# Miniprotein binders against p81326, part 151

Target 1, 226 residues: p81326
Amino acid sequence: MLHFGGFIMEINHISKILEKEREEYIRNKVEEYLKQGFSKDDAVNKANQSWRTYIGHRIQDVIYNLLKKFLKDSGLKVTTDKALNNRNLPEELDKVKRLIAINYGEYLFLPDADVIVYKVENNDIKIIAIISVKNSFRERRFETTYWKLKLKESPVTSHIKVFLATPDKDNEISYKCPNGKPKKMRIILEYELDGIYFLKEDFEETEKAKHFGKIVEDIIEISKKL
Key: E = the ipSAE of ESMFold2; O = the ipSAE of OpenDDE; V2 = 0.75 times the mean of E and O plus 0.25 times the DockQ between their complexes.

## First folded at step 16 (miniprotein)

Design Z28 (at its last look DockQ between E and O 0.80; V2 from the best seeds 0.78)
Fold by ESMFold2, look of step 16:
Structure Z28 (fold): chain B 226 residues (1-226), chain A 101 residues (1-101)
Amino acid sequence: as target 1 above (226 residues)
Amino acid sequence: GPEEILEEAEKLMEEAYKLIREARELLEKGDPESLEKALKLLEKAIELLRKAIEKIQKALDQGVPEELRKKLERAFILAEWLLFFAEWLLEYIKERLERQK
């Protein structure tokens, strides 16, 4: 329904623009860590980890602000795992936190849900979707599928849609069978998750694998069923 | 009438799109003068997109034939996506300029 003309595709440039900062960011961080007394090898490792955290937060912020903007007129609200990790939560957000938390005995953990979409009806809160944001799949490749499976274990959370949003900078999951061989990571992620949304142009589209511009329409349609 | 409003909005959107692409080219150059020029282009693009959105909303409020309504709604969505990107890029370039100083 939603057409992806050149206007919507401009969003793909965000990750490309941010990635051009990597060399300068890493140089500056290495210098900073060297001044703190770390060895060159440790400074480089720390700088690379800092970059992964930085780029992930920047992309997550874009997705949060975009969904907040486009879902507002449909009566849908958006929050983040960072907002839910505050100790002094408003009642509404405290309810959202409790509705997605997974119980591990004495411990209560939030799934790795970077962005949470919910609605409020008659003072009740219904969680619609959780969006995980990944810039790359170098580490913790199936973390999102683990959380989807945990959410499915409880009737209280089994309805929650779990989406993945990614630029997929290294083409790790862009195609199902590159060079004729099944790509295990793409196959498993697509099978287990409710959708994968790419912030780039070059990927294999399927019913579950779409350009990020389709996510708003999909969330709205899901919300109508709940 | 509403059909003329759609044409006017589409012209504004296409002009804004060209300005945004030029701003991205200037960002790639990265020097302060190029970045300041990019900010000016983006401010103009944002102004044009807000005008286009306003025109489209006015036409939709009047009530229009079904086929034209669908075109107006599509244009509205496209303009809002482009506006979101333009606003993000504007803030990004402001951050870049502050870091350079």
Scores: ipSAE 0.825, ipTM 0.917, lowest interface PAE 0.6, mean pLDDT 89
Fold by OpenDDE base, look of step 17:
Structure Z28 (fold): chain B 226 residues (1-226), chain A 101 residues (1-101)
Amino acid sequence: as target 1 above (226 residues)
Amino acid sequence: GPEEILEEAEKLMEEAYKLIREARELLEKGDPESLEKALKLLEKAIELLRKAIEKIQKALDQGVPEELRKKLERAFILAEWLLFFAEWLLEYIKERLERQK
């Protein structure tokens, strides 16, 4: 069938479709902030920040729902860091929360974990992967890398795979050496993380940098080794 | 036989894909009438994809040679991915229509 590859690639349009709302969103938010008494410059800056948060959440939600759907038949479960921010967690989620916590001596903190994939076997929780979802890399460029490195420091969490999922709308990490110039961010992220998954077609594919369509099979394979 | 079922499923998937692309084009126009048309196309696409998935599943349940099994499984995954997108797009368009009211 000539168009089989195209079927998975349709997911790439999600980011593009959502981005078309930006102008309207920004206009409305600027107006809102002006009414609140902010200067024009401040209103624009705040609106842009609001948009980044908004679009990030929308993409994250898509990825969450996608992984939830496609991992279900394999017996794998998914949750989010947001779901773990509750005082009264079910026992299962409480265990998940504890198993991803990073030790800072007197304190335990959770890594940024937009999506957490885990399995339950014989009443034991095994964390398989954390997926960080980023629409752009303007802020916190290496935050995901930091968390990966921290997770590696403990035998409790060292096995947890950390993946980055991104449409990379600004082509910040799509290529390693565009025009012969190394892209530091792409090289470091690919080196430190377990994988980068792109919701786009135009990127440099490597063993660790793949289309998002491969993330499900990769997670399932990892889960079988645990 | 199972091979025929696969061919039928693939045809359904191709038809659904065409409808989804048309729906995306209508979404770009953004007017309420276009959006309503897009919804109808997506509903049909979703129906076709569900039918394709059902056919594939039925074929897999009958026991097939390994080579054919792999083809069916691939088709199944592709259909599910396309279905996910179609359903997302449907919901997105519904939300857009609600905002325009």
Scores: ipSAE 0.830, ipTM 0.918, lowest interface PAE 0.6, mean pLDDT 93
ESMFold2 (binder alone), look of step 16: mean pLDDT 89; pTM 0.893
OpenDDE base, look of step 16: ipSAE 0.827; ipTM 0.917
ESMFold2, look of step 17: ipSAE 0.724; ipTM 0.880
ESMFold2 (binder alone), look of step 17: mean pLDDT 89; pTM 0.891

Design Z29 (at its last look DockQ between E and O 0.78; V2 from the best seeds 0.70)
Fold by ESMFold2, look of step 16:
Structure Z29 (fold): chain B 226 residues (1-226), chain A 101 residues (1-101)
Amino acid sequence: as target 1 above (226 residues)
Amino acid sequence: GPEEILEEAEKLMEEAYKLIREARELLMKGDPESLEKALKLLEKAIELLRKAIEKIQKALDQGVPEELRKKLERAFILAEWLLMFAEWLLEYIKERLERQK
């Protein structure tokens, strides 16, 4: 079974495959924005923002479908922030939404929860985990940590595990002390979050920082304790 | 018996893994001929993986000694991970071919 470890590792190629589209995507989007009347500088900025949204959603879709597939036989259900914001919300998802919403006085907001894992047990819904998906950390360094801290403030949400799933394409959080210097972002994210799951091979593995292939086992194990 | 079924499934999985790696290399070339070849390799790899999964599931359904059960469950998980990637890659290459038309 020489290549069995490699079977799970094939998912590490997804980000690299998608990144090869970047130049063509940006070129086509710049043309589109120029035709809409934007200046060259504005068109380039909009095209780069469009790319970040596009690749982020592509990776989120992979993670959503993967978790839905692998958690199905364990009685675990998976939904997304998009589904929870839909105009016609089924009663089950309405309950999920209410169970993760954070109250800011007159306003309710959902945490950064690209993917939500929950179970239904005897007509009760238990939220198990939320997964934030980041391709890079250029603009949203500690967003996931903020939402974990907000969820911990209430006894009804403090049990919810908050995970980060990332290819970490720019190597921003792969190691705690690269070149002997502490990497603030990696250290704080690992300290505050319940887990970081890498879609790459080259990273410093710890109890909380693992390859993405471990996320299914971890979620199932957590669900058994609830 | 179930041990022979496991060996047969593992052989199918190794064959599928080889085909998937070849398909990835063809995708990186990017020309339409290479993409069409990659589709055929992936379709075959997916069929091999589904056969392996079916064999493993049948063996698990028969009831097996605990040590063999753990090996079968591990093989099942590995096959499902590789199948998920193969299916994603197949759909991705189909998208790329449509763009080139």
Scores: ipSAE 0.760, ipTM 0.881, lowest interface PAE 0.9, mean pLDDT 89
Fold by OpenDDE base, look of step 16:
Structure Z29 (fold): chain B 226 residues (1-226), chain A 101 residues (1-101)
Amino acid sequence: as target 1 above (226 residues)
Amino acid sequence: GPEEILEEAEKLMEEAYKLIREARELLMKGDPESLEKALKLLEKAIELLRKAIEKIQKALDQGVPEELRKKLERAFILAEWLLMFAEWLLEYIKERLERQK
């Protein structure tokens, strides 16, 4: 009997696989920045920052492609905030953009939305979920929470589920109370968000904190209720 | 029958999984020879998984009892997951090999 758990577990290695490029990437970037006239220290710092951005995008792309593939058969569509940043959008994406916009009085701004899941029914667009992808939580720890709270403030967007997908490579939010000490970030994120999905094995599972393998099913289920 | 098809598909998936794991381990070594070997393993794994998926789909199309259908559907999802991972890994390795040239 194929252990369902074993096959999905390969996804857990994505972060580790990508991280193997770090040394080579850093070396190459350092050299590039040195050639640009930066000091060694500045070059190293810039290279490290570049790596963080790079690895983040790589993980995001994987998650995007996964969701796109597995949600397609359910009639669900996916896009990204990047795709919405165009001046000339197809009508469908223009509608998506408008339906996730947050009101700031004179201005409308988009939440950070690495992946946006929506459906089209009778020419109407329904936004189902926004997935934020985080490799690490060194910066902007509660940014996703902020956007979730902002989305809740409007009846137009209040139904939109906000999920976090992460390998949590530094074990920042994998457990709620390791060694009896509450992990503030885990607790707050789990409380405020609609779900956290881990691309790893070693984490504390709860109703809201699940393995990434469950995200497709959960999104499909939510979509049926909308 | 459909049960036999499921068993065959599961065997294919198991074999593919072994190949994927080996390919991943080779990838972690990172040397060009290991990467090239990993590519070959992944290509084979992908082939096996596609065959498994086809078998599962064929069984589902024959009309099966609900219990077996559920098993087939689970197997199908797993096969698709493995396939996607294998394909991703394949492309990743190709990219790495290109950067080393």
Scores: ipSAE 0.581, ipTM 0.805, lowest interface PAE 1.1, mean pLDDT 91
ESMFold2 (binder alone), look of step 16: mean pLDDT 88; pTM 0.891

Design Z3 (at its last look DockQ between E and O 0.22; V2 from the best seeds 0.00; counts 0 for: pae E 5.8 > 1.5, placed apart)
Fold by OpenDDE base, look of step 16:
Structure Z3 (fold): chain B 226 residues (1-226), chain A 101 residues (1-101)
Amino acid sequence: as target 1 above (226 residues)
Amino acid sequence: GPEEILEEAEKLMEEAYKLIREARELLEKGDPESLEKALKLLEKAIELLRKAIEKIQKALDQGVPEELRKKLERAFILAEWLLMWAEWLLEYIKERLERQK
């Protein structure tokens, strides 16, 4: 009997795998920044920041590719905010961009949308979900929540599901009340978002907090209701 | 029959999974020798998974009872998951090896 759990859980090692190159990455970046004329302290700080960005992108890319692959057969399409950050967009992506835009009066801005899932039916685009990918929550802890709340304010975007996918490397949101103390961030994120998907084993599972392996199924189900 | 094909596919997947795990452990060591060994293991795992997928697809194409179909579909999804993971690991290892040169 196939160990279903074991196979899907293999991806839980992604953060650990990527973290193994940190020392080498930092060393190389520090050297690079020193050559650019930065002080040692500045070089180290910049290298650390670069690392955070780098590892975040690596995880995001894996998630993006996974979603793209497994949602394709269901007729769902996947894009990214980066792909939308172009002056000359294909008509389809231009529509996607417009359909996720948040109104700030004189201006429209896009939410942070690491992954955007949408479908095309009868030449109409329906945005299904936005997935934010975070390795850690040291910076911009409630940014995803902000965007979810903003999307809810418009009938155009209120239906869009916002999910968070994370290894939660630092165990910041893995449990609601570890040792009887409420984790504010977990509670708020779970309350405000439509789901949290963990790329790890050790977390408190709830209706909204699930293993990442469930995200494909959940998105497909949502897509059928729209 | 289709049940036998499923069993064969599952065996291939299990073997591939073992190779993937070993490759991951080697990757975590991070030395060039370990990375090269991991790469070879992943290549084999990928081959096995592709074979498993082909077998599963063949069984699905034969027309099977609903219960067996569900099992095959589940196996298919799992195989695709493992394949994608193995391919990612492979590419990552290649990148790491290139950076070490």
Scores: ipSAE 0.650, ipTM 0.835, lowest interface PAE 0.9, mean pLDDT 92
Fold by ESMFold2, look of step 16:
Structure Z3 (fold): chain B 226 residues (1-226), chain A 101 residues (1-101)
Amino acid sequence: as target 1 above (226 residues)
Amino acid sequence: GPEEILEEAEKLMEEAYKLIREARELLEKGDPESLEKALKLLEKAIELLRKAIEKIQKALDQGVPEELRKKLERAFILAEWLLMWAEWLLEYIKERLERQK
């Protein structure tokens, strides 16, 4: 439970409230798609995709604004994958983009780096961390882990910390061994990533699995060592 | 001072949370009168949350002891979550009212 003076609110309750809003959204979208002639299965899939896009972008915006505001006084700068994909890219952001890009022969791709933290020292840019924001793990379950492994393959990017931020409202990765049964997804994500930061209170906290509020302190400490 | 600012922000957030919850209950009823009332509650909640966020940011900008900074950071995160919820509900209810015409 979260307590602020006389204020009592359960962070898990916020997650459940968002789930209830999702149910209403999906019902209305499914009806809309059915009237357009889609099959029941197609309508449900389209409605779920629409919701995931909406809520995922909203959560990412919140995280971006929080990190930008909280890291400013430590000399750390923050940008996003959206900003890096603009055609008229300032020189500083163009350097950030080049410093996180992964080479696949004829092709150059950005990793799943929803939010990027970096610093500028003596005209040099040092990438500190990238944060991937996931609302759920039904699809793209290990995408963040894949990008961490790709970044580790090159000495130019191997120092970059890769964090996952998630509300995990359905408890898909909140516990390592619920009822003594190992949860593969949580175990692999925690093993491979540099940290998992939960936007809720109810989860199994470990050295790598922490409350989101801790991420600012962690990033600042990492930046001092680089 | 910063501690008083945190307390003020928490009171604004508590009031906003109550308004959002009430608006959610009105949405369940679904009739146009209830939906119009829910809109008014959400507009007020959004106003309160924006004020709370401003107060928290001002306190953080003053430079505060680490323990108080942690409390302010948690409050900021929660206020942003409440604001997201209120804004989403507001837009959803506006869509529902237009659909009922």
Scores: ipSAE 0.054, ipTM 0.513, lowest interface PAE 5.8, mean pLDDT 82
ESMFold2 (binder alone), look of step 16: mean pLDDT 88; pTM 0.886

Design Z30 (at its last look DockQ between E and O 0.79; V2 from the best seeds 0.65)
Fold by ESMFold2, look of step 16:
Structure Z30 (fold): chain B 226 residues (1-226), chain A 101 residues (1-101)
Amino acid sequence: as target 1 above (226 residues)
Amino acid sequence: GPEEILEEAEKLMEEAYKLIREARELLEKGDPESLEKALKLLEKAIELLRKAIEKIQKALDQGVPEELRKKLEYAFILAEWLLMFAEWLLEYIKERLERQK
């Protein structure tokens, strides 16, 4: 197969295809906000924020469905933070929610974990990994590392792997030393996280920084050790 | 035999790959006629990929030599990834076409 690598790489086109919607999406959203009485400047700002949420959700949905499909035969289950915020949770998902919750003294909060992978053994639930999905790094640059550090603080959550999945369309973390200068964000993210998985072709591959096509194999391997 | 099954599956996968790339180009044009053509190409690509996956699964079930097993397993992985993308693109194009009607 002359294009065998291209078969897996087609998934990289998802973010590119969605990005083509940006101008139309923003134009429509600005019109909606203007009709609601917002100023032009406020409507534009709100439309751009809406776009970031929209594209992030679309990419997250792809990742969720992909992992659910490919991990089922290995006895691994997949859920999302959206599903865990449902008021009427099944008992299994309520246990998952409790196992990733972070203690802030008198308060208990759920981390922002876009996709969660877990397994069930003898009625016991073991959280394997959480995957943070980021389309860009303009805001919340190190939010994922914060959650990794918080999970490491407790013996009950310290085993949980924390991954970042990103198309990195603006090349913010694709290379360690672009133009000979160290990129702080890439270096810190790679050091602190358990893995970075790129939904693009052009990035610097390392032991922890891989194409997204490797994520299923990696999760399965980790699950066998737990 | 199993080697011929692998070759047949790979040919189906290559044809599906070409159809998927053509569908992506038609999506960029965006007019209803192009989108409808892209849907037809994707439906055919999905059919070809499902046939390839079925052939690979059957060959794996028959107990093949280790070297062929590795090749069949690799082809299976490639076909499943491409199928996932083709199915996503099909649904995306259906959504785009509905907006234009």
Scores: ipSAE 0.755, ipTM 0.887, lowest interface PAE 0.9, mean pLDDT 89
Fold by OpenDDE base, look of step 16:
Structure Z30 (fold): chain B 226 residues (1-226), chain A 101 residues (1-101)
Amino acid sequence: as target 1 above (226 residues)
Amino acid sequence: GPEEILEEAEKLMEEAYKLIREARELLEKGDPESLEKALKLLEKAIELLRKAIEKIQKALDQGVPEELRKKLEYAFILAEWLLMFAEWLLEYIKERLERQK
């Protein structure tokens, strides 16, 4: 039985594996920026910034692909906000786009939605969940929370679950009260969001904070109730 | 019976897991030869996991007691997750090899 837990835990290595690309990536980017005429210090700084963006997208892509594959068998569909940013959308995606849109009076805007899970039943689309993927929380710490709150304001979108998936490599939200000090970010995110899913082993598990391996099951369960 | 099938599937999963771990270790070395070896290991692991999944599914289809069903379903989920990881890792290594050329 104990050996089986290790199998799901392999996904924890994804972030670590991807992070190993950093040295090579940085070296190459530094060289690129130097050729563009930047100073060494500027080149390094820009390379590091580029890396943060790059690794974030890589992790997002992994999570997207994992969810897409796993949810396909359950009849659930997956898309991204990026896919919705087209002028000419298929009817299905156009409907998805409209069903996640947030009303700002004269304007409708989409929440940040790295992954959107939906189902199609009888030609009706039901949005099930939005998953935000964060590698680190250095920037836009409560952005996902903002979108969750905005989605709750409309009866059209209030049912949409908002999840956060993260390797939390810097242990920013892995524990609520490490050393007796509350981690505001963890507490707030856990309170406001419908769930946090960790691609790591070392975290404080709660009803809402789970290992990423549980996300598929949770989404499927939610989908059955809609 | 279904219990035997589960045991067989678990053995396949364990073997696959060992191969995946070895592949990860080879990935750490990062040289082309190691990466090529890792690919072969992962291909074998994927094959084993697919077989395990098939066995588990077959057992589930036979009608089993609730306790055994739960075990099989759990094993199924684990096998699928491990398979997904192995497939991801395979693709990742392929990409790495392409970048080294």
Scores: ipSAE 0.449, ipTM 0.754, lowest interface PAE 1.4, mean pLDDT 90
ESMFold2 (binder alone), look of step 16: mean pLDDT 88; pTM 0.887

Design Z31 (at its last look DockQ between E and O 0.71; V2 from the best seeds 0.00; counts 0 for: pae E 1.7 > 1.5)
Fold by OpenDDE base, look of step 16:
Structure Z31 (fold): chain B 226 residues (1-226), chain A 101 residues (1-101)
Amino acid sequence: as target 1 above (226 residues)
Amino acid sequence: GPEEILEEAEKLMEEAYKLLREARELLEKGDPESLEKALKLLEKAIELLRKAIEKIQKALDQGVPEELRKKLERAFILAEWLLMFAEWLLEYIKERLERQK
């Protein structure tokens, strides 16, 4: 009997596999920056920063492609904030862009939305969910929470679910109270967001904190209620 | 019957999973020869998983009792997940090989 758990666990290796490139990547980038005239220390720092960006994008791409594939059969569509950041958009994407925009008075701005899930019914677009992808929480720890709160402020966007997907490589939010001490970040993120999905095995599961393998089902279920 | 098809599909999935694991182990070695071997394993795994998916789909199309349907659907999802991972890993290894060139 194929243990459902064992197969889905392969996704957990994605982050680990990608992280193995770090040493080579850093070495190459350091060399590049040295050639540009940076000091050794600066080169190392820049290389590390470059790596963080690089690995973040790699993980984001994986998650995007996963969601795109699995949601397609359910008639759901996916896009990204990057795809929306164009002057000339197809009508459909222009509508998506407008439907996720946050009002700041004279200005409309988009939330950070690594993945946007929406459906088209009768020429109407309904935004279902925004998924933020985070490899680590060293920077902008509550950025996703901010956007969730902002989206709640408008009846136009208040229904949009905001999820976080992460391998949480540094175990920053994997547990609520490790060693009896509350992890503020985990608690706040879980409280404010609609769900956290882990691309790892070792985490504290709750109603809102689940393995990434559940995200597709959850999104589909939400889509049926809209 | 549909139960037999499910069993066959599960066997294919198990075999594919073994190949995936072996491919990951080879990837860890990181040398070009190991990576090339890993690619071959993944290609085979992908083939097996596609066959499993086809079998499962065929069984689902025949009309099955609810209990069996649930099993088939679970197997289907698992197979799709494995396939996606295998395809990702295949592409990743290809990229690695290209960079070593």
Scores: ipSAE 0.476, ipTM 0.758, lowest interface PAE 1.4, mean pLDDT 90
Fold by ESMFold2, look of step 16:
Structure Z31 (fold): chain B 226 residues (1-226), chain A 101 residues (1-101)
Amino acid sequence: as target 1 above (226 residues)
Amino acid sequence: GPEEILEEAEKLMEEAYKLLREARELLEKGDPESLEKALKLLEKAIELLRKAIEKIQKALDQGVPEELRKKLERAFILAEWLLMFAEWLLEYIKERLERQK
């Protein structure tokens, strides 16, 4: 009676629902930027950037709340990049922040992790996974793969799984090219990342490319190995 | 018994699922009257899902055979997924209606 496809796939509609706001959102934002004195071209560019930030944040919030709720009983905790950027960081989150930092010699940077999953054992923190949330790949097409490669460079961070969660609204990585091969972006993302979780119904499913509903059990399985 | 409770919860979840789909169709129309109707359907769907979750949790708390426990846990997870979407959609439609004032 119950099946993952029917019930889990309802969450796949969030991007499509939000996309219906795009024209009105952009129109309103262009008006705001024009009132601030920007040229029409600059206002349009800024409005489109604002839209991508808005829709990405809305999808990220859903994913964060979902993971927090479903991982609670497995002893796994969830935080976000925004929480880690706060000035008054609790000791636990400060440790999480330090455990994912990337060293660039004189400088330390955090990967742009949208959602971070970790566990606490005997006051020790182990980072399990970082989930990058992308609605589309218009900008920063390979940002997630860059951060995975940087995390692999250190024994301290090389165990961290890096996942991509995406509606792929423009079908940039969901389907094969006409010549029967996967698209180049899909090949690179799938090769470099630990998993791609689609918030959509139709896509080429592989061992690493799965329906989003599988992410909870996958994270739990990984956590048992660490 | 626990098997009857699972069956009852699944029927509540299926009804809620149909209400969610109907609410999404009304959202596609986008007019205020359709949005108000969608809110009513979502409030009912949320009520049904919370009732289903409560029934499933009570059955799990009683202790049941392993095979039935796995089915109840699966149903609980699916109901929670639907509930989260329903609550998100409710808030989204409320936001849309506020813009149309």
Scores: ipSAE 0.548, ipTM 0.790, lowest interface PAE 1.7, mean pLDDT 87
ESMFold2 (binder alone), look of step 16: mean pLDDT 87; pTM 0.878

